# VHH binders against Bile salt hydrolase/transferase (cbh): the designs that were tried, part 2

Target 1, 323 residues: Bile salt hydrolase/transferase (cbh), of Lactiplantibacillus plantarum (q06115)
Amino acid sequence: CTAITYQSYNNYFGRNFDYEISYNEMVTITPRKYPLVFRKVENLDHHYAIIGITADVESYPLYYDAMNEKGLCIAGLNFAGYADYKKYDADKVNITPFELIPWLLGQFSSVREVKKNIQKLNLVNINFSEQLPLSPLHWLVADKQESIVIESVKEGLKIYDNPVGVLTNNPNFDYQLFNLNNYRALSNSTPQNSFSEKVDLDSYSRGMGGLGLPGDLSSMSRFVRAAFTKLNSLSMQTESGSVSQFFHILGSVEQQKGLCEVTDGKYEYTIYSSCCDMDKGVYYYRTYDNSQINSVSLNHEHLDTTELISYPLRSEAQYYAVN
Key: E = the ipSAE of ESMFold2; O = the ipSAE of OpenDDE; V2 = 0.75 times the mean of E and O plus 0.25 times the DockQ between their complexes.

## First folded at step 1 (VHH)

Design b09 (framework vhh_7b2m_4)
Fold by ESMFold2-Fast, scan of step 1:
Structure b09 (fold): chain B 323 residues (1-323), chain A 120 residues (1-120)
Amino acid sequence: as target 1 above (323 residues)
Amino acid sequence: EVQLVESGGGLVQAGGSLRLSCAASGFTFSSYWVGWYRQAPGKQRVVVASISSGGSTKYSNSVKGRFTISRDNAKNTVYLQMNSLKPEDTAVYYCAADESYPLGTYSDYWGQGTQVTVSS
């Protein structure tokens, strides 16, 4: 998986969801009066409205990623072998990993508020059900001004400021940031011959400033490539131009079927790509088989209601016949 | 502001010679590939000669042995010495600069062009 922030016409947040199986994902809106029930903390009977992609689970909005009506966004990304969830601790705020998204988005309006209220957060090792055990995750949380990373590791809960606005998978976020330094010399312009005065080396192709960008699908490589692509991206200052560019940035780290084997005969691929417009409250997505961008708007729904609103993802291929 | 200004075009008899000059300003000339392109009426613009930042030269087959490209980085100028001119060399000649080797008729910066006409 890869998640990014991007500022252009508006402020955007989104991700590639890379996995080997689909769980009939849906765009789900949790209205303000839907009762959010938690295992170890007080329920939220009135809260901010939330929109995001959920797994198909009865009576619970099991979010992969989402934003609320205030423009606060969060995505959970795989952290296999590194996530370490804890036992219940009476002196802490005990939240299960699958509750983190609705718990944060239901009550906070900014990253600043999140930071003030998670000092005693404890991510507890309580499964959703026997059929849905805990996913090993870490999270990117973002608003229009800043982003942070939340990781529960062997050493404890880690909260990182994220100046790059990118998160992938393993290893710990601080190692991702340090590794980015190795690519400091990369550029979107033509390099000068700095190799040696004794050999006259030429720029034989456009794009040579990017020589050394990792092209593989590993987590650390996707982090570097997404960061470089995002930070050097240009987009028209229009809604359509900005959304289009956002999906092109995610496209640079898309996982194609066949290139990342998980187990014998099973391959990880980008099941969907998402883009949240934080300013308009619009959730955009596309799927692997359907390249058309689809949208769902919070403001097109009556948000003072008690029932979940869900839209199955449009995943069947569609072609526009020009003749 | 980036500018490329061509000069030295004109009328010449078949078998004659002309030297074109292109003066560059507004960018780091010494780090760019610079090329000469030409476009005859009703035809696509094509590269005839190019020179790298390090001075390596390339020529199209139609001009190899007759044309010589060179550059003077101190004067931000590139030259095209054209010898043994043929009527088929008649075209508008354009100077262009690229951050990397030009792969076709698309270039980062273009001059306005200078007319070369070879009679009889």
Scores: ipSAE 0.000, ipTM 0.089, lowest interface PAE 25.0, mean pLDDT 88

Design b10 (framework vhh_7b2m_4; at its last look DockQ between E and O 0.01; V2 from the best seeds 0.00; counts 0 for: pae E 21.7 > 2, placed apart)
Fold by OpenDDE, look of step 2:
Structure b10 (fold): chain B 323 residues (1-323), chain A 120 residues (1-120)
Amino acid sequence: as target 1 above (323 residues)
Amino acid sequence: EVQLVESGGGLVQAGGSLRLSCAASGFIFSDYAVGWYRQAPGKQRVVVASITSGGSTKYSNSVKGRFTISRDNAKNTVYLQMNSLKPEDTAVYYCAAEGPYFDSSLYDYWGQGTQVTVSS
């Protein structure tokens, strides 16, 4: 999985969801009066409205990524082998990993507010159910101004400022950031010959400044590629131009079927890509087979209600016959 | 200029009620968590109640069930309804904005405080 922020016409947040299994994901709106129930902390009977992708497994809004009506966004990304959830701690705020998204987005309007309120956060190791165990995750949290990464590891809860606005999977975020130093020579321009003064080397192609940009599907490679792409990205100063560019950025790190084998002959692929407009409250998405950009607007629904609003993903390919 | 101005304090008999108000100005009130703190003479300032920007509330154990915090974003005001007041509730009550839940040390803005005295 890859999550990014992007600033252009508006402020955007989104992610690729890469996995080998689909749970019939839906765009779900949690309205302000939907009772959010938590295992160890007080329920939220009144909260910000939330929009995002949920698994179609339970009535509880199990979000993969989401945005609230104030533009605060969060995405959970696989963090296998690194995530370490803890035992209950009476001196801390105990939130289960599946609760983190609705808990944060329900209460807080900014990353600043999140930073202040998660100092005593304890991601407690409580499954949703016997049939639905916790996934090892870490999270990208972002608003219009900044982003952070939340990791619960063996050493404890880690909260990182994210200067690049990118998150992938393993390893830990600090290592990913450090790894970018190895690619500091990359450029969107044609580099001069700095190999040696003893040999004349030609610039024989456009795009040579990107030589060395990793192209594989590993987490570290996708991190570098996404960061380079987004930070050098140019787009029209329009909503449509910006959203289009956003999906192109995510496209640079999408996973094609057949390239990443997992256990039992299954392959990881990009099931969906999302883009949240933090200013307008619109959730954009496309799927692996449907390249058409779909949109669901938070503000087009009655938000002072008690029932979840869900929309199945339009995953069928859409063709326009010109003739 | 950021301002938090408390009002509604005073002298009340045990078992009585008071309603504190805090009027905020100079910042986007609706984007901030706000809370009420109190400080008794010779004691440390402690959290009484807090409400997030999203409307989630939390109370100290000593006031739970007796006090209610609420906010009106249209009026840039936070309220503390105090019922069943006790002498031990006597303190200067402070309004704060942009702080973590139940942590007075990280609030960005503070009011000047209002005196609440509960007589036995």
Scores: ipSAE 0.091, ipTM 0.563, lowest interface PAE 3.4, mean pLDDT 92
Fold by ESMFold2, look of step 2:
Structure b10 (fold): chain B 323 residues (1-323), chain A 120 residues (1-120)
Amino acid sequence: as target 1 above (323 residues)
Amino acid sequence: EVQLVESGGGLVQAGGSLRLSCAASGFIFSDYAVGWYRQAPGKQRVVVASITSGGSTKYSNSVKGRFTISRDNAKNTVYLQMNSLKPEDTAVYYCAAEGPYFDSSLYDYWGQGTQVTVSS
């Protein structure tokens, strides 16, 4: 999985969702009066409206990634072997991992507010059900100004400022940031000969500034490639140009079927890619088999209501006939 | 049918002013962001100025302080006031609109363009 932020015409947030099986994912809007029930903290009977992609579960909005009507965004990414959820602690704010997205997005409008209100957060090890155990996750949380990473590890809760606006999977975020230092010599331009004054080395190709940029699908490699691609990206200052570039950034770390075996006959691939416009309240996505960009807008729904609104993802291939 | 029609181009002496208009029809104009773009001979089309549906503006460095974008939602029109014109501003100027109704296709509405020529 890869999640990014991008500031262009507007402010954008989104992710690649990489997994081995599609679960009939849908874009779900949680309207303001839908009762958000929590296991260990006070319910929210009125809250900000939320849009994002959920698992196929009708009883509760189990978001993989989402945005609220104030432009606060969050995505949960796999963190297998590193996530460590804790037992209940009466001196802390006890939130299950599957509740974190609605708990944050229902009540906060900015990363600044989130930081102030998660100082005593405890991610508790309570499964959603016997059939839906906890996923090992860490989270990217972003608004129009900044982003942070939330990781619950053996040493406790870690909250990092994210100056690059990228998150992937393992390892811990601070190792991912440090690893970027290994790439400080890379650039989007033709490098000068800096090897030695004693030998005249020449350029032989465009793109030589990127020699050493990793191309494999490991999460550490995807972090580096996504960060390089995002931080050097240019886009037309329009909604369509910005959304187009956003999906190109995610495309640089897309996983293709057959390249990452997870078990016999099953391969990890990019099931969907998403891009939220934080300013317009629009959720854009594409799926593995349908490269057309699709959208769902918060502004097209009546949000002072009580029922979840869901739209199945468009996964059938679409071709535009030129003649 | 969506239409964007630019007007107000022409020949002007360096240091002079022009006001471009972009009249829109066939959509709910007040919900759209609108931009002015220009294309000089042999160059790519580039953004000059933009204005959101809520009225926030942005300008390229080459025109900041000289050009002003504005909108009149009652008349479905966007304007580009161009002051202190230079020969380097010579180009075809296009308006384009993008709005919240982006739900069925990736689509910008574009005008046909209006020529601006600045003589020294």
Scores: ipSAE 0.000, ipTM 0.112, lowest interface PAE 21.7, mean pLDDT 88
Fold by ESMFold2-Fast, scan of step 1:
Structure b10 (fold): chain B 323 residues (1-323), chain A 120 residues (1-120)
Amino acid sequence: as target 1 above (323 residues)
Amino acid sequence: EVQLVESGGGLVQAGGSLRLSCAASGFIFSDYAVGWYRQAPGKQRVVVASITSGGSTKYSNSVKGRFTISRDNAKNTVYLQMNSLKPEDTAVYYCAAEGPYFDSSLYDYWGQGTQVTVSS
């Protein structure tokens, strides 16, 4: 998986969801009066409306990523082998990993507010059901001004300021930021011959400033490539130009079927890519087999209701027949 | 103890039908999405059909219209009805259950597989 922020015409947040199986994901809207029930903290019977992609579990909105009506966004990304959830602690705010997205988005309007209210957060090892284990995740939380990363590791809960607005998978976020230093010489400009004045080496092609960008699908490589691509991206100051550029940035780190084997015969690939327009409250997505951008607008629904609204993802190829 | 047991495979002539069953035990079956996968000799394992905990179904293009996936939560069983079988459908068929999250870790559950052979 790879999640990014991007500022252009509006403020955008989204991700590539990389997995080996697709189980009919849905765009789900949780209206303001849908009762959000939590295991160890007070329920929210009135809260901000939320839009995002969920697993198809009808009794509970299990979000992979989402945005609320205030433009606060959050995505959970796989952190297998690194996530360390804790036991219940009566002196802390105990939230299960599957509750974090609705708990944060239901009640907070900005990253600043999140930071102020998660000082006693404890991500507890309580399964969704008696037989279902927790997903090992870490999270990118973003608004129009800033982003942070939330990780629960052996040493405790870590909250990182995220100056690049990118998150991938393993390892810990601080290692990802440190590794980015190895690429400080990369540039979107044509390089000078800095090899040696004694050898006449030429610039034979445009784009030579990017030589050394890792092209593989590993988490650490995708972090570097997404950061470089995002931070050097240019887009028209229009809705269509900005959304298009956002998906091109995600495209630079998409996982193609066949290149990342996870178990014998199973390959990880980018099942969907998403783009949340924080200012308009629109959720855009495309899927691996359907490159058409689809949208669901939070503001096109009656939000003072008590029931979930869900739209299955459109994943079959769509062609505009010109003849 | 979590267990998935496939059955119903066998030898069948082209154009014939088979119904595969996957019996689940040791977990709350109704909370899981489940899928059928197949692996032909010398080929990669590929998804055939899946069904979510809510009952939504998805099929690969190679089997759409010929195969039907269904579930019976009272019996903790998933079925794959395979019609109009072709020699190309010859493979070991696996049942897999996945929790409500997208976790690719060791917590996903797999069955042992059942052989389907379609003669020409």
Scores: ipSAE 0.000, ipTM 0.285, lowest interface PAE 13.3, mean pLDDT 88
ESMFold2 (binder alone), look of step 2: mean pLDDT 81; pTM 0.807

Design b11 (framework vhh_7b2m_4)
Fold by ESMFold2-Fast, scan of step 1:
Structure b11 (fold): chain B 323 residues (1-323), chain A 122 residues (1-122)
Amino acid sequence: as target 1 above (323 residues)
Amino acid sequence: EVQLVESGGGLVQAGGSLRLSCAASGFTFSSYAVGWYRQAPGKQRVVVASIYSGGTTKYSNSVKGRFTISRDNAKNTVYLQMNSLKPEDTAVYYCAKDFTSYGLEDSPYDYWGQGTQVTVSS
């Protein structure tokens, strides 16, 4: 998985969801009066409206990623072998990993407010059900101004400021940031011959400033590529140009079927890519088999209601015949 | 110990119908969600329809309105009624137990049957 923020015409947040099997994903809107029930903290009977992609679970908005009506966004990404969920602690705010997205988005309007209210957060090891074990996750939380990473590891809860606005998978976020230092010489410009004045080395091609970008699908490599691509990206100051560029950035770290074998005959691939427009309240997505960008808008729904609104992802291939 | 046996596949003309069955054994059928997946040649497996222990059903966009999933707990069987079949529905159809919609790792709880071939000609 790879999640990014991007500022252009509007403020954008989104991710590639990389897995080997598709699980009937849906875009789900949780309206303001839908009762959000939590295992160990007070329920939210009135809260911010939320839109995002959910798992196929009845009567509960089990989000992979989402934003609320205030433009606060969050995505959960795989953190297998590193996530360490804790036991209940009476001195803390105990939230299960699957509750974190609706709990944060239902009540907070900004990263600043999140940071102020999660100092006592404890991610507790309580399964949703016997059929749905906890996913080992870490989270990217973002608004228009800043982003943070939340990780529950052996040493405790870690909250990192994220100046890059990128999150992938393993290892810990601080290792990802440190690794970026190895790439400080990369540039979107033609490089000077800095090898030695005694050798006249040629700039034989355009794009040589990016030579050394890792091209593989590993988590650390995708972090570097997404960071470089995002931070050097240019887009028209239009809605369509910005959304298009956002998906091109995610495309730079797309996982194609065949390149990442997870078990015999099964390959990890980008099942969907998403883009949240924080300012308009629009959720955009595309899937591996359907390159058409689809959108769901909070402004097209009545948000003072009590029932979940879900739209299954449009995954069937769509081709525009020009003749 | 868990066994899933699919049946009911075959060759059918576009616009036709087929009913798939999955006979389950080795677990308390009534307590688990079960689903239908399909895999077309050269493609990865994708979910088609699922039915939870309480009877709630979910469908992929490509089959919504055309396919109906149901279960018979007394017979430990899940069914997929496929109407208005299209050539695009041609695939091997698999039954699965203990699938999870929320997990970024292989779940040891996902079990697959042998599959049943559905071929839709035009």
Scores: ipSAE 0.000, ipTM 0.168, lowest interface PAE 19.5, mean pLDDT 87

Design b12 (framework vhh_7b2m_4)
Fold by ESMFold2-Fast, scan of step 1:
Structure b12 (fold): chain B 323 residues (1-323), chain A 119 residues (1-119)
Amino acid sequence: as target 1 above (323 residues)
Amino acid sequence: EVQLVESGGGLVQAGGSLRLSCAASGFTFDDYAVGWYRQAPGKQRVVVASISSGGSTKYSNSVKGRFTISRDNAKNTVYLQMNSLKPEDTAVYYCATGLYSEWTYPDYWGQGTQVTVSS
């Protein structure tokens, strides 16, 4: 998976969801009066409205990523082998990993508020069901001003400021951020010959400033590539131009079927790509087989209601016949 | 120990029917969603149908109207009724349980049962 922030016409947040099977994902809106129930903390009977992609599971909208009506965004990304969820601690705010998205988005309006209120956060190893293990995750939380990464690791809960606005999978975020230093010399401009004055090396092609950018699908490589692409991206100052550019940035780290084998006969690929417009309250997405951008608007719904609103993802290929 | 055991596969001619069964043990079956997946030779494993703990069902577009998933909680069994079978339905069919999200990949898989549909 790869999640990014991007500022252009508006402020954007979104991700590639990379997995080996699809679970009939939906765009789900949780209205302000839908009762959000939590295992170990007070329920939220009135809260900010939330829009995001969910798995279809009985009696609970399991968010993969979401935004609330204030423009606060969060995405959970796989952190296999690194996530370490803790035991219940009566002196802490105990939240299960699958509750983190609705718990944060239901009550906070900014990353600043999140940082102030998660000082006692404990991500507890309480399964959704008694025998199924929790997925190992870490999270990118963002608003229009800043972003942070939340990781529960063996050493404890880690909250990182994220100046790059990118998150992928393994390893720990601080290693990902440090690894960017190896690419400090990369540029969107033609490079000068700094190899040695004793040999006359030429720039033989456009784009040589990016030579050495990693092209593989590993987590660390996608982090570097997404960061470089995002930070050097240009877009028209229009809704359509900005949203299109956002998806092109995600496209630079898209996982194609066949290139990342997970188990025998199963390949990881980008099932969907998303883009949240934090200012407009619009959730955009596209799927692997349908490259058209679809949208769901929070402000087109009556948000003072008690029932979930869900729209299945449009995943069937669509072609415009010109003749 | 969690176990899922599929049965009911076999050879059938196009237009025919088969009923697959998945017998579950070692966990509180009633609390879990269960799904059927299939994998054809040289292709990726894909979801076919799922049923929630409460009985809500979901189907892939390729099988809607032809396949029906159901569960019998008293017997800890989930079924896949397959009607109007096509050669394209030829695959190994797997039973699996989990939460159906990136947070919970199905951890418990059966060994699979072969379904072959001849023309």
Scores: ipSAE 0.000, ipTM 0.166, lowest interface PAE 17.7, mean pLDDT 87

Design d01 (framework vhh_7d4b_2)
Fold by ESMFold2-Fast, scan of step 1:
Structure d01 (fold): chain B 323 residues (1-323), chain A 120 residues (1-120)
Amino acid sequence: as target 1 above (323 residues)
Amino acid sequence: QVQLVESGGGVVQPGRSLRLSCAASGFTFSSYAMGWYRQAPGKQRELVASISSSGSTTNYADSVKGRFTISRDNSKNTMYLQMNSLKPEDTAVYYCAADRGYSLWGSDYWGQGTQVTVSS
């Protein structure tokens, strides 16, 4: 998985969801009066409206990623082998990993507000059900001004400021940032010959400033590639141009079926890619088999209601016949 | 290898100003949130001000809000605390600290501290 922020016409947040199995994902809106029930903290019977992609798990909004009506966004990404969820602690605010998205988005409007209110956060090892074990996750939380990473590791809860606005999978975020230093000489411009004054090396092609970008699908390589692509991206100052460019950035780290074997005969691939417009409250997505961009708008729904609103993803191939 | 070195402390009269500096080395400064802590005689160490790795977010203890300003220069690997309208109650040893983000389990790195005394 790869999640990014991007500022252009508006402020955008989104991700590639890379996995080997689809769980009949849908775009789900949790209206303001839908009761959000939590295992160890007080329920939220009135809260900010939330839109994001959920798994199909019996009317519970099990979000993979989402934003609220204030433009606060969060995505959970796989952190297998590194996530360490804790035991219940009576002196802390105990939230299960699958509750983190609705708990944060239901009550906070900005990353600044999140930071002020998670001083006692404890991510507790309580399964959704006996058949559904906890996913080992870490999270990218973002608003229009900044982003942070939340990781529960053996050393404790770590909350990182994220100056890059990118998160992938393993290892810990601080290692990802440190590794990015190895690429400080890369550029979107033609490099000067800094090899040696004694040898006149040619710039024989356009794009040589990016020579050395990792092209493989590993987590650390995708972090570097997404960071370089995002930070050097240009887009028209229009809604369509900015959304299009956002998906092109995600496309640079998209996983094709066949290139990442998980188990014998099973391959990880980008099941969907998402883009949240934080300013308009619009959720855009595309799926592996359907490259057309689809949108769901919060402001096209009555948000002072008590029931979930869900739209199954349009995943069947679509072609526009020009003649 | 990792070092945080504070400077700028001293003795001043009430109402005057001091500027503390924290010079960092041995780690990627721009990836760390930074903070100023202080410890007065007979009291526990308390957070005075913090600043995010990018500098976009700052937080202040209520006792110093409006008087102190935290800032950082990532190109110089240095953090600052501008202390205005100093009061006798601000007398303490001030510590520079670095966190891998906003840490709930305390700071990864600490400086040795610098004494600030506000007296007539």
Scores: ipSAE 0.000, ipTM 0.120, lowest interface PAE 19.5, mean pLDDT 88

Design d02 (framework vhh_7d4b_2)
Fold by ESMFold2-Fast, scan of step 1:
Structure d02 (fold): chain B 323 residues (1-323), chain A 119 residues (1-119)
Amino acid sequence: as target 1 above (323 residues)
Amino acid sequence: QVQLVESGGGVVQPGRSLRLSCAASGSIFSIYAMGWYRQAPGKQRELVASITSGGSTTNYADSVKGRFTISRDNSKNTMYLQMNSLKPEDTAVYYCATDYLSGWYPDYWGQGTQVTVSS
């Protein structure tokens, strides 16, 4: 998986969801009066409206990624082998990993507010049910001004400022940031001959400033490539141009079927790509087989209601016949 | 722990029907999304049909849409694939599989059941 922020016409947040099995994901809106129930903290019977992609689990809005009506965004990404959830601690705010998205988005309006209120956060090892284990996750939380990463690791809860606005999978975020230093010399411009004054080396192609940018699908490589692409990206200052560019940035780290084998005959691929417009309250997405960008708008719904609103993803291939 | 057992495979002539069943044990059936996958000789395993935990939405591969119907009965911990108008190209080993969070948890797979469509 790869999640990014991007500032252009508006402020955007979204991700590639990379897995080997296609599923019937839904865009779900949790209205302000839908009761959000938590295992170890007070329920939220009135809260910010939330929109995001969910799994269909026991009528529970189990979000993969989401945004609230204030433009605060969060995505959970796989952190297998690194996530370490803790035991209940009476002196802390105990939230299960599957509750983190609705707990944060239901009550906070900005990353500043999140940082102020998660100092005693404890991600507890309480399963959804006795048979269902917790997903090993870490999270990118963003608003239009800043982003942070939340990781529960062996050493404790880590909250990182994220100046890059990118998150992938393993390893710990601090290693991702350190590794990015190795690419300091990369540029969107033609490089100087800095090899040696004794050898006259030439520039033979456009794009040579990017030589050394990793092209593989590993987590650390996707982090570097997404960061470089995002930070050097240009878009028209229009809604359509910005959304289009956002999906092109995610496309630079798309996982194509066949390049990442997970088990015999199964390959990890980008099942969907998402883009949240933080300012407009619109959730955009596309799927692997359907390149059409689809949208679901918070402002098209009555948000002072008690029932979930869900729209299955449009994943069927669609072709516009020009003749 | 979940265990999946497929049944209903066999040899049939083109144009006929078969119904595959996937029986689950482990009391977690109603929470899992379910799918049918198939693998023909020399080809990659592919998703044929899927159904959400509550049965609210279904999805089909283009090659089987309109011919196959996926359904589930959570009271019996069983998922079905009704295969109508079978074609020789439907010949494959069919696998039952679960996915709790669409990639966030381990998949559980059945052992597979052979479907052969020939004269």
Scores: ipSAE 0.000, ipTM 0.176, lowest interface PAE 16.8, mean pLDDT 87

